VHH binders against Probable histidinol-phosphatase. Designs and how they scored, part 39

Target 1, 306 residues: Probable histidinol-phosphatase, of Schizosaccharomyces pombe (o14059)
Amino acid sequence: MPISSHSHSGQFCLHAQGKLEDVIQEAIQQGFQSFSFTEHTPRDRVEDLYPEELHLQPEDLFKTFDEYVNEARRLKQNYGDQINILIGAETEYIRPESVELLKSLNTKYNLDYFVGSVHHVNSIPIDFSPELWQKALQHVGNNPEQLFIDYFEHQYDLMQRLHPLVIGHFDLICLFAPEDAKEVFKNSKSVWELIQRNIKYAVSYGGIFEINTSAFRKGWKTAYPQQRLLELMVEQGAQLTLSDDSHGPHQVGLNYHLAKSYLDKCGITSLCMIEKGPDGNGTVVKNVTVDNVWSKFVGTNGITNT
Key: E = the ipSAE of ESMFold2; O = the ipSAE of OpenDDE; V2 = 0.75 times the mean of E and O plus 0.25 times the DockQ between their complexes.

## First folded at step 17 (VHH; framework vhh_7nfr_2)

Design c2 (from a4 with E53Q; at its last look DockQ between E and O 0.71; V2 from the best seeds 0.60)
Fold by ESMFold2, look of step 17:
Structure c2 (fold): chain B 306 residues (1-306), chain A 122 residues (1-122)
Amino acid sequence: as target 1 above (306 residues)
Amino acid sequence: QVQLQESGGGLVQPGGSLRLSCAASGFTFSSYYMYWVRQAPGEGREWVSVINQGGDTTYYADSVKGRFTIARDNVKNTLYLLMDSLKSDDTAVYYCAAPYEDEYGSRGFDSWGQGTQVTVSS
């Protein structure tokens, strides 16, 4: 029975589609046993608004997040007998001060967990467009190695100070990297030392790396993380979970058949499922077999006839 | 391929009215917020108005509030801007935009149309 640790909806995300209820109904129809709501955390500075948010103020983002938590709780009450629902958030780490905001959100809402994601390097978005990715590169003197170093240093700071349970799209920095920058990524000893440090640190506190299928819909031949990274994570004893990073009902379970093939190729036989703790507080992590995750999967999103 | 085609601009006297249209294709129009932005000579782009997917929530910049009305027709895939009580400060090229996501994950929040010129002059 499938699982997803990371999702969004058009109700609370300007570039996504559908209501949160449509998303959970689709997960139920596809036979998911666990599905986490993880809408983006608000940002508190006007300069941190994305280009699509120019009509908004930071206060609007906090209002939207409050509405999200209220709706997520309503849906958990209504559908929790049919599917395991966790209520969390995906981090926005922009600068070191971001972590204090994230901690305050957890205090206010008692979220089940964070997906620890880095979407900015040196306060510049790296997953919005190739143009902004190039701006981030220009900021570091057109040195791709330095850009990658800064990305993994930001990821490390987030890990150290927040201990997010789920580590989001580990190699997102590569999404818009041109081929010459990808070659630098592949061959840089300095970058791979930081990668190993970050993996080892997350393992040490029980962090779980997501296998994120959104990479397939963005033209990758692998999920996040790419194969070499996934192999290193396995060598280091990392725990793994699964997500679609869905941005609407049409993306629930999207490309999970490709993820199955990818995991089989890499020899992965076990994943983690996250549940509420025994007294209804905190979380527990359970191992599930890859065979069990796909045994009753009926989703067809991303399946094509040839 | 995404296409946004603006029309309806022209030369108008102060206090006059114009109705702009934006024909959209190449993406699922009804799934996205739609935007009007404008650019006066020598200025950067300025947001004008925004409308949600269903058309029931609208936003207006302070400079146009009470004078402009945004609307959308999800059957015709068309965005509208009704401009009343036009002032010389409204002179600009007007563009429509959407935050769609392409097949590589890039979000295309840019004006893809040529824009339509609005000139308010006595």
Scores: ipSAE 0.545, ipTM 0.784, lowest interface PAE 1.6, mean pLDDT 91
Fold by OpenDDE, look of step 17:
Structure c2 (fold): chain B 306 residues (1-306), chain A 122 residues (1-122)
Amino acid sequence: as target 1 above (306 residues)
Amino acid sequence: QVQLQESGGGLVQPGGSLRLSCAASGFTFSSYYMYWVRQAPGEGREWVSVINQGGDTTYYADSVKGRFTIARDNVKNTLYLLMDSLKSDDTAVYYCAAPYEDEYGSRGFDSWGQGTQVTVSS
């Protein structure tokens, strides 16, 4: 009975597919016991729009997000007896001021939780394309170590100020890092000190790190995070959850078989499942065994690789 | 292996009309927003028009609003751009695009076809 703590739909994300209802139906069909809606939070500046969003204004993103929350609530009402549904959001931390926007959204919509993600370094997207990653690198004087440092400083700021329950794709900054930069990442004492700091802090307030399987479809041999980081997390007493970060029904549970192998390789036997609190307020975190998560999993997406 | 193939461009006089087509394959066409973008020599890329999955919502750049019409046929996996009242400033290579993510996680409009040349000249 698989779980996902991080997902998107084409209905509310331009680079995703399918209706939100199609997504949850797919999850139900595959035997998911818990599934979280976590669409991206809106951005309030035109310069923060992605290329595919050039036809939009910030106000359109806020409208989209409003529609998302309403639809998510509707679907929870209609399908909540079949599957545990959480309604969250994935953060866009673009600059320090982003946190105020995130807090305002939480006040307005009373989300179940945030996936704390950093997709930008110094307001430049680092997970969109290699070209934009290079732009981010250039911004810091072509110093990859500084780029990594800035990324984890952003992450730390986000965690300190928002305390997102789920820490999204911890090492996303490495996605488009060229080989030379990856070497810097591996060998930088400064970067790893920050990594340790961030992990420790997240653990201190009860943050959960996601095993994000989207890395596999992006060519990684591991999920987010990479093995060295995952081992460090475990050493620090980190709790882990599972996410497909699906961008449509076709990616629900995608590469979960690879995730299983990865978890086994790393000796991980327990994951966290997020549930709504018994009073309908807040969330609770339950431990589930890896074996249980993959039990009765009948989804074809979970056994095939793209 | 996303493939987009544009056609329908040509030489037309100001005030003339053209209909562009884009044949799509290698992905679930009906699941994506589709875009027309154009690029003139020496100029940057400019979005022209966008249509949602079902075709019920369309967007137009201010420069083409009221003159161009975007449409799609999800059965035929084809995107269309009807261009009326063409102007010299509309001269460009026109591309069909989708916000596709490749196998390495790269997003954007990297799956452009070869484009179709539209030249508006007297």
Scores: ipSAE 0.574, ipTM 0.819, lowest interface PAE 0.7, mean pLDDT 94
ESMFold2 (binder alone), look of step 17: mean pLDDT 78; pTM 0.772

Design c3 (from c1 with S108G; at its last look DockQ between E and O 0.74; V2 from the best seeds 0.00; counts 0 for: pae E 2.3 > 2)
Fold by OpenDDE, look of step 17:
Structure c3 (fold): chain B 306 residues (1-306), chain A 122 residues (1-122)
Amino acid sequence: as target 1 above (306 residues)
Amino acid sequence: QVQLQESGGGLVQPGGSLRLSCAASGFTFSSYYMYWVRQAPGEGREWVSVINQGGDTTYYADSVKGRFTIARDNVKNTLYLLMDSLKSDDTAVYYCAAPYEDEYGSRGFDHWGQGTQVTVSS
C-alpha cells in the first residue's frame, strides 16, 4: 500500500496534468493508503513567476492557491474514507523574505504540513532548465562550490525559520549540474559540512526526508537524494518518507518499482507515513515497513519505466 | 521528444492578416496551456497569447489585444494564432511553446519550435 508525501496536479500547476480529483482517484485505484496534495505556494512578486506563468500576476497565483485548498478539502471529504489525504504545500524559498509569506499562508489555510523545498538560489531557478542553472552559476562568479553552498544555506534558513515537516528533494541543486560541477559537489569539504549540518538540524526538530522518485523520470539512477546523502541521513538517524512528486495522474506512483530497488540497495526497511492528528489536530507520523508500502500495489505507473 | 512546428508566417502589409499554426506532438497536447511568443531581431522574447487546455480561457499581451486571436484544436493537436490589423511592430519570429517537462526535467524554453517569420512591411 504505497504512499506519497509530495504531489501536484495540472489543475493548479501549469506544467502538470490532470485534475486534482483525477490524481486522487488514480491513487485510490493503485491502492495508495496515503496521499498528500502539496501544490506550490504562490509568489508575491512578478519576477518570481515561472516562465509558464508569464500571462499571470501574483494575484492570480494566490487565487489559484485558494482554489486549490478549497478543492483539496472537498476531495478529502469525498474520498477520505478510502484513502488518507493530507493537504499541504510545497515551499518556494526564493529569498529570506519568502518565509514570511509561507508563514502567512500557513496561518490562513492551516495546512497539514509543508514540503520544504528550495528551487531557487539567489532568486534564480535551478530546477527549470540547464540554462537557468547556468544563470545561477554565473551569478556566483561561475563558482559551482559557491552555488552549492548558497543552496544549502537557503535550505538551512528555510528549515530554521519554518521547520517544514518534509524536506523536499534534498539534492535538487544537482539536477542540472554539469559533470565538472558534480565533481566539485562530491569533493567539496565545505559543501558536505553544510549538508551534514542541514541533515542534523532537520533530524533535531523531527523533519522527514523524502525519497522522491521524480529523479528517475529526470534521468537519475537514484531517487532524490543520491545514495551518499541517503546513507548520511540514515547515519544521522533521519526519518524517511516516499514521494512521487507526481505532476498528474500519469505520474502517480511512477517508478516506485525503482524506488523499491533503491531502498533495498541502501538497506532501508522503514518509511514514514503522515496522518492527521487526533480529532483533526496537527499531524502524526507513523512508521511503516517498506514491505507494507509496496504490498498490494497494483498501479501500472509503479512498475513501468519512464 | 516533444515537437512543435510553426507555420503560416510571411510578408504582409500593414493592416494585413495572417494565420499561424503550430502542430504539436510528443506530449499530451490537450493537457497543457499553449503559448505564442515572439522575438524580434535584437529584442528579447515576449509572450503574445496564451490559451488554456479547453480553449475557453485566453490571454493576450496588451500589444496585441483586440487584434490577435488564439485558438486550439485538441483533436488535431494544433494551436492557431489569427493575426489581424498587423503592424510593423509585429515583425518577429513567432514560436509556439508548451510547459511540458521532458525526460531530463527541463521545460519551457526547450520546448519551442523553430518558429515562423512574420514580416509586416510596406
Scores: ipSAE 0.821, ipTM 0.916, lowest interface PAE 0.6, mean pLDDT 94
Fold by ESMFold2, look of step 17:
Structure c3 (fold): chain B 306 residues (1-306), chain A 122 residues (1-122)
Amino acid sequence: as target 1 above (306 residues)
Amino acid sequence: QVQLQESGGGLVQPGGSLRLSCAASGFTFSSYYMYWVRQAPGEGREWVSVINQGGDTTYYADSVKGRFTIARDNVKNTLYLLMDSLKSDDTAVYYCAAPYEDEYGSRGFDHWGQGTQVTVSS
């Protein structure tokens, strides 16, 4: 019975498809037991808007997020007897001040949890396009090691100050890295010391690393995180969960068969599922076997677009 | 192959009208917001108009509001821009774009056709 800890919809995300209700209906149809809504948090400065958001103002993003929470709660009321639904958000950490905004959103909406993600380094997107990744590199003097260091320092700051329950796509910084930068990543003692620090810290507060299948649809041979990182997480006692990071109904459960093969290869037999606590208070983390997650699953390569 | 092909540009007198088209293929057109963007000589690209997936919500830059109309046909996978009351400041190459994600995760704002030239000259 599949799970996903990280998802989006076209209703609240410009580069995604379908309504949030379409997404949850697809998850139910595929036999998911748990599915979390985690739309992106709003940004509060004009300069933090993505290229596709040029027609918007920060105030529009806050309005959209309010509408998201209202719709998510409506859907939980309507579908919650059929599937475990949690209502959270995926962080937008852009600069150190971002964390105060994230805390204020949690206070206002009482979200179930955050997916703690870093999509910017030094306020420059690293997951939008190769061109913006190159601009992030230029910002640090064309030194890939420094770019990687800054990414993991941002991730650490987010971890320390917010304690996000789920750690999003741990190695997203590698998505658009060219081969020479990937070689630097592989061989840098400084970067790997920070990686170990970040993993150890997340473990210490009960953070859960996501196995994110969206990497497969972006041409990777593994999920996020890559195998060497996943092995290190296991060695350090990390808890793991699963997500499709779906951007519409067509991506619900997409490439989960590849994720199963990847987890089997790494000897992983247990994952975490997040639920509401007793009497609906807080969250509780439950172990679920990998075999159970893939039981009663309809669709091994994702839904056919029709 | 993802492809966007703009057409319908030309030379027009001030106060004239043009209708631009953008034929889209290689992705699920109806699933994405679509954009018209323009670039005047020696300037950066400027957003002009945006339309949501269903076509029921539209946005316009202040410089074109009330004069331009964006529309889409999700059956024909075609985006349109009706341009009325054209002014010399509207002279630019016009491009269509989408925030779609390609097979490597790059968003589609870096994927355009050659554009269509609109020239407003008296």
Scores: ipSAE 0.421, ipTM 0.714, lowest interface PAE 2.3, mean pLDDT 90
ESMFold2 (binder alone), look of step 17: mean pLDDT 79; pTM 0.780

Design c4 (from y6 with Y103E; at its last read DockQ between E and O 0.80; V2 from the best seeds 0.74)
Fold by ESMFold2, last read:
Structure c4 (fold): chain B 306 residues (1-306), chain A 122 residues (1-122)
Amino acid sequence: as target 1 above (306 residues)
Amino acid sequence: QVQLQESGGGLVQPGGSLRLSCAASGFTFSSYYMYWVRQAPGEGREWVSVINEGGDTTYYADSVKGRFTIARDNVKNTLYLLMDSLKSDDTAVYYCAAPYEDEYGSRSFDHWGQGTQVTVSS
């Protein structure tokens, strides 16, 4: 029975589609056993608004997040007998001060967990478009190695200060990297030392790396993380979970058949499922087999039938 | 392949009216917020108006409030901007946009179409 530790909806995210209720209904229809709501955290400066948000003010983002938590709780009450629902958020780490905001949101809403994601390097988006990725590169003097170093240093800062339970799309920095930058990534001793440091640190506090299938819909032949990184995580004793990073009901379980093949190729037989504790306190991490996760899965998103 | 085709611009006197259209294809139009954005000569792009998926929530820049009306027809996959009481500073190329994520993860706000020219003679 499938799981997803990371999801979004068009109700609370302008670049996503569908109501949050549509998303959870689709997960139930596909046979999911656990599904986490993890909408993006609000940003507190006008300069941190994405291009599709410039008609808004930061206060609007906080209002939307409040509405998200209220709706998520309503849906958990209504559907919690059918599917395990957790209520968290995906971080927006923009600068070191972002962590203080994230802690305050957790205190205010008592979220189940964060997906610890880095979508900006030096306050410039790296997963919005190739043009903005190039701007982030320009900011570091057109030195791809330095851009990768800064990304993993930001990830490390987030890990050290927030201890997010789930580590979001570990290698997102590679999404829009051109081929010459990808060769730098592959061959940089400095970057791979930081990668090993970050993996070891997350393992030390019980962080769980997500296998994120959204990479397939973005043209990758693997999930996030790419195979070499996934193999290193396994060698370091990392815990792994699964997500579709869905941005609407059409993306729930999307490419999970490809994810199964990828995990089989990499020899991965166990994943983590995150649940609420027995008395409703805290979270509990449960090991589940890959075969169990795909058992009773009836989703067809990303499958072309003949 | 997402396509947004703007039309309906032209030359108009101050105080006049125009109706812009944006024909959309290549994506599920009714699932997206839709945007009008404009660019005056020698200036950057400026958001004008936004409408949600169902058409029941609208936003307007302060400079156009009370004069412009955004609307959508989800059957015809068409976005509209009804412009009344036009002023000379409304002269610009007008673009429609959607927060569409392409097959490589890039969002459409980095890829502007041809637009439609509105010129208000003063």
Scores: ipSAE 0.582, ipTM 0.827, lowest interface PAE 1.5, mean pLDDT 92
Fold by OpenDDE, last read:
Structure c4 (fold): chain B 306 residues (1-306), chain A 122 residues (1-122)
Amino acid sequence: as target 1 above (306 residues)
Amino acid sequence: QVQLQESGGGLVQPGGSLRLSCAASGFTFSSYYMYWVRQAPGEGREWVSVINEGGDTTYYADSVKGRFTIARDNVKNTLYLLMDSLKSDDTAVYYCAAPYEDEYGSRSFDHWGQGTQVTVSS
């Protein structure tokens, strides 16, 4: 009975595939007990548009998000008896002012929760392409330590200001980082102090860190986060959830068997499942065993690598 | 191994017409928006036209609106651009692009084909 706390669809994400309804149908087919819709939040500045959004204006993103929420609600009504469905959003934190927009969205749509993600460092995307990652590095004087510091500072700011329930792909900054850049984890006391701070803070307000399996399809040997960080999280009392960060039906549950192995390797036996609170008010977090999550898993997506 | 191969460019006089094609492979073509972009000498890349997955929604830059028509054949994995009433300012290398994510997680448009040269001149 797998779970996913972070997902996308082609209907509302240009670099994803499939209708939102197809996504939830696939989840049901695979035996998911809980699945969250978490499309990206819109952005209100033209300069923050991604290259594939060059034909759009910020207003178009807001329209898309509105349509997303409406569709998500429809699907929840239609399929909610078969699977636990949450309607959230993944943050686009670009600068401190982004949080005001995020809050306004929550006020407008009353989302179940946010996946707190940082995709930009100093307003430059770090998970779009290696080239943009290099641009971000260049912006900080080609100092990897500073780049990582800034990333975790952004993450901290987001957490302080928004308190997202789920912390998205904690070490996303590593996605396009060259091996030499990642040496900061070995030799930077500053970076580790920030990591510890961020984990501690998230734990303090009840944040949940996702085991994000999209890393596998991107060539990683582990999920987000890497093992050293995951162990640190556990050491600090962190709660964990599982996410496929699927970008379409074809990626629902993808590489979950790799995730199982990873969790086993790390001695993790429990995960958190998010549910709606009583009478639809708020959210509750329930512990589920790793064995339960992988019980009654139907289909081949979970065993298909990459 | 994504491949985008543009064709159909050439030399035409002002007011002339061309039909560009883009043969796509290595990704699920029918699941993505497709893009035409162009780059003139000494200029930056600019978007020309965009079409959604099913082809029922299209977008055009102001500079080409009313003159160009984007279309797609999802069975053939081919993107088209019908260019009418061509102007000298349309002279550029034309590329097709898709917002797919590669096996490394990159969503860059840098996986463009060779492009096809369109030259509008008297």
Scores: ipSAE 0.863, ipTM 0.932, lowest interface PAE 0.5, mean pLDDT 95
ESMFold2, look of step 17: ipSAE 0.540; ipTM 0.817
ESMFold2 (binder alone), look of step 17: mean pLDDT 79; pTM 0.788
OpenDDE, look of step 17: ipSAE 0.791; ipTM 0.906
ESMFold2, look of step 18: ipSAE 0.563; ipTM 0.812
ESMFold2 (binder alone), look of step 18: mean pLDDT 79; pTM 0.786
OpenDDE, look of step 18: ipSAE 0.601; ipTM 0.842
ESMFold2, fold request of step 19: ipSAE 0.543, 0.576, 0.574; ipTM 0.814, 0.821, 0.826
ESMFold2 (binder alone), fold request of step 19: mean pLDDT 79, 79, 79; pTM 0.784, 0.779, 0.785
OpenDDE, fold request of step 19: ipSAE 0.837, 0.851, 0.840; ipTM 0.924, 0.928, 0.926
ESMFold2, last read: ipSAE 0.562, 0.543; ipTM 0.814, 0.817
ESMFold2 (binder alone), last read: mean pLDDT 79, 78, 78; pTM 0.783, 0.780, 0.783
OpenDDE, last read: ipSAE 0.854, 0.857; ipTM 0.930, 0.929

Design c5 (from c1 with F109Y; at its last fold request DockQ between E and O 0.79; V2 from the best seeds 0.72)
Fold by OpenDDE, fold request of step 19:
Structure c5 (fold): chain B 306 residues (1-306), chain A 122 residues (1-122)
Amino acid sequence: as target 1 above (306 residues)
Amino acid sequence: QVQLQESGGGLVQPGGSLRLSCAASGFTFSSYYMYWVRQAPGEGREWVSVINQGGDTTYYADSVKGRFTIARDNVKNTLYLLMDSLKSDDTAVYYCAAPYEDEYGSRSYDHWGQGTQVTVSS
């Protein structure tokens, strides 16, 4: 019975599809035993709006997030007997001051957990388009090593300040990296020292790294993270969870068959499922076998007959 | 793959009218907000108008409020921009945009088509 620790909907995300209710219904239909709502946190500065949000104000994002939490709670009440539902959020960490906003949201909404994600380097989006990625590169003097360093420093700062339970798409910075930059990533001692540091720190406070299958639909041959990173995580005693990072019902469980193959290739036999803690307090991390996760799974998204 | 094809531009005098069209394909058109953006020579891109999935909610830049009307036909996968009372400052290349994420993870909002030229001149 599959799980997803990271997802979105078109109801509350402009680049996603479908209602939040459609998403959870699809998860139930596919046989999911656990599914987390994790819409993006709002941003409080106009300069932090994405190009597709220019018709909005920060206040509109907060309103959308409020509506998201309310809808998520409603759906949990209505469908919670059929599937384990968690109500979280994916972080928008743009600068150190972002953490104050994240904490305030947690205080206000009492979220189950955060997906700790970094989508910006030096306030520039790195997962929006190749063009914006290049702008981020230019900002650091066209030095890809520095860009990677800054990304993992941002990630480290987020982890230190917020301790998100799930570490989102660990190597997202590589998404739009050209071939020459990828070589720098592979061979940079400095970058890998920071990677080692970040993995070790996350493990130390009980963070869980997601196997994020959205990488497959973005042209990767692996999930997030890439194999060398996944092996390093395992070596360091990391706990792993599974996420589709779906942006609509059509992507629920998308390419989970590829994820299974990837996990098998890497010798991964156990994953973590997140549940609500006893008496409704906090969260509990349950170990589940890879075989269990794919048991009774009837989803076919991404499967082709060739 | 996402394809957006703009048309309907041309040369008009101040006070004139134009109707732009955008033919969309390669994504679920009715599931997304749609955008008109424009770029004048030597200027940066600016959003002009936005419409939600069902067409019941629209947004307009202050510079075009009361003059432009955005509309969509989800059956035809077509976006429209009715431009009335055109001014010289409306001269630009107009592009259709969508927030759809392509097979590489890039949002189509940053990947414009050829656009359609609108020139307002006496």
Scores: ipSAE 0.862, ipTM 0.936, lowest interface PAE 0.5, mean pLDDT 95
Fold by ESMFold2, look of step 17:
Structure c5 (fold): chain B 306 residues (1-306), chain A 122 residues (1-122)
Amino acid sequence: as target 1 above (306 residues)
Amino acid sequence: QVQLQESGGGLVQPGGSLRLSCAASGFTFSSYYMYWVRQAPGEGREWVSVINQGGDTTYYADSVKGRFTIARDNVKNTLYLLMDSLKSDDTAVYYCAAPYEDEYGSRSYDHWGQGTQVTVSS
């Protein structure tokens, strides 16, 4: 029975589709046993608004997040006996000060967990567009190695100060990297020392790396993370979970058949599922087999019947 | 394949009016907020107006508020911008856009059409 530790909806995210209720209904219909709501955290500065948000003010984002938490709790009450639902958020780490905002959101809402994601390097988006990725590169003197170093240093700071339970799309910095920058990534001793440090640190506090299928819909031949990174995570004893990073009902379980093939290729037979603790507080991590995760899966998203 | 085709621009005198249209195809038009943006000579692109999925919530940049009206027809997959009381500083190429994520994960409005030129002559 499938799981997803990372998801969004068009109700609370402008670049997504559908209502949050549509998303959970689709997960139930596809046979999911666990599905986490993890909408994006609000930003508190005008300069941190994404281009699709420039008609808004930061206070609008906080209002949207409040509405998200209320709706998520309503849905958990209504559907929680049919599917395991967790209520969390995906971080927006923009600068070191971002962590204090994230902590304040957790205090206010008592979220189940964060997906610890880095979407900016030196306060410049790296997953919005190739143009902004290039702006981030220019900011570091057109040195791809330094851009990658800064990404993993930001990721480390987030890990150290927030201890996010799920580590989001570990290698997102590669999404818009051109081939020559990807070659630098592959061959840089400095970058790979930081990668190893970050994996080791996450393992030390019980962090769980997500296998994120959204990479397939963005043209990758692997999930996040790429195969060499995944192999290193396994070697270092990392725990792994699964997500579709869905941005609407049409993306629930999307390309999970490709994820199954990818995990089989990498020899991975066990994943983690996150559940609410028995007293209703905190979280518990449960090992599930890959065979169990795909059992009773009836989703057809991404499957071609030509 | 996502396609946006803007039309209705032209040369107009100050104080005049134009009606822009944007024909959309290749994506689920009714699922997205729709945007008008413009790019003036020598400047970056700026947002002009935004409309939600159902058409019942609208936003306008301060520079056009009270003069421009955005509307959409979800049956015809068409976005509109009615521009009244045009000023010389409204001269720009006007584009429609959506916060659509493409096949490579980019949200940079790369499905923008050619735009439609609005020129307000003195």
Scores: ipSAE 0.641, ipTM 0.852, lowest interface PAE 1.3, mean pLDDT 92
ESMFold2 (binder alone), look of step 17: mean pLDDT 80; pTM 0.791
OpenDDE, look of step 17: ipSAE 0.664; ipTM 0.859
ESMFold2, look of step 18: ipSAE 0.566; ipTM 0.809
ESMFold2 (binder alone), look of step 18: mean pLDDT 79; pTM 0.788
OpenDDE, look of step 18: ipSAE 0.638; ipTM 0.849
ESMFold2, fold request of step 19: ipSAE 0.539, 0.451, 0.532; ipTM 0.811, 0.748, 0.807
ESMFold2 (binder alone), fold request of step 19: mean pLDDT 79, 79, 79; pTM 0.789, 0.787, 0.783
OpenDDE, fold request of step 19: ipSAE 0.511, 0.764; ipTM 0.797, 0.895

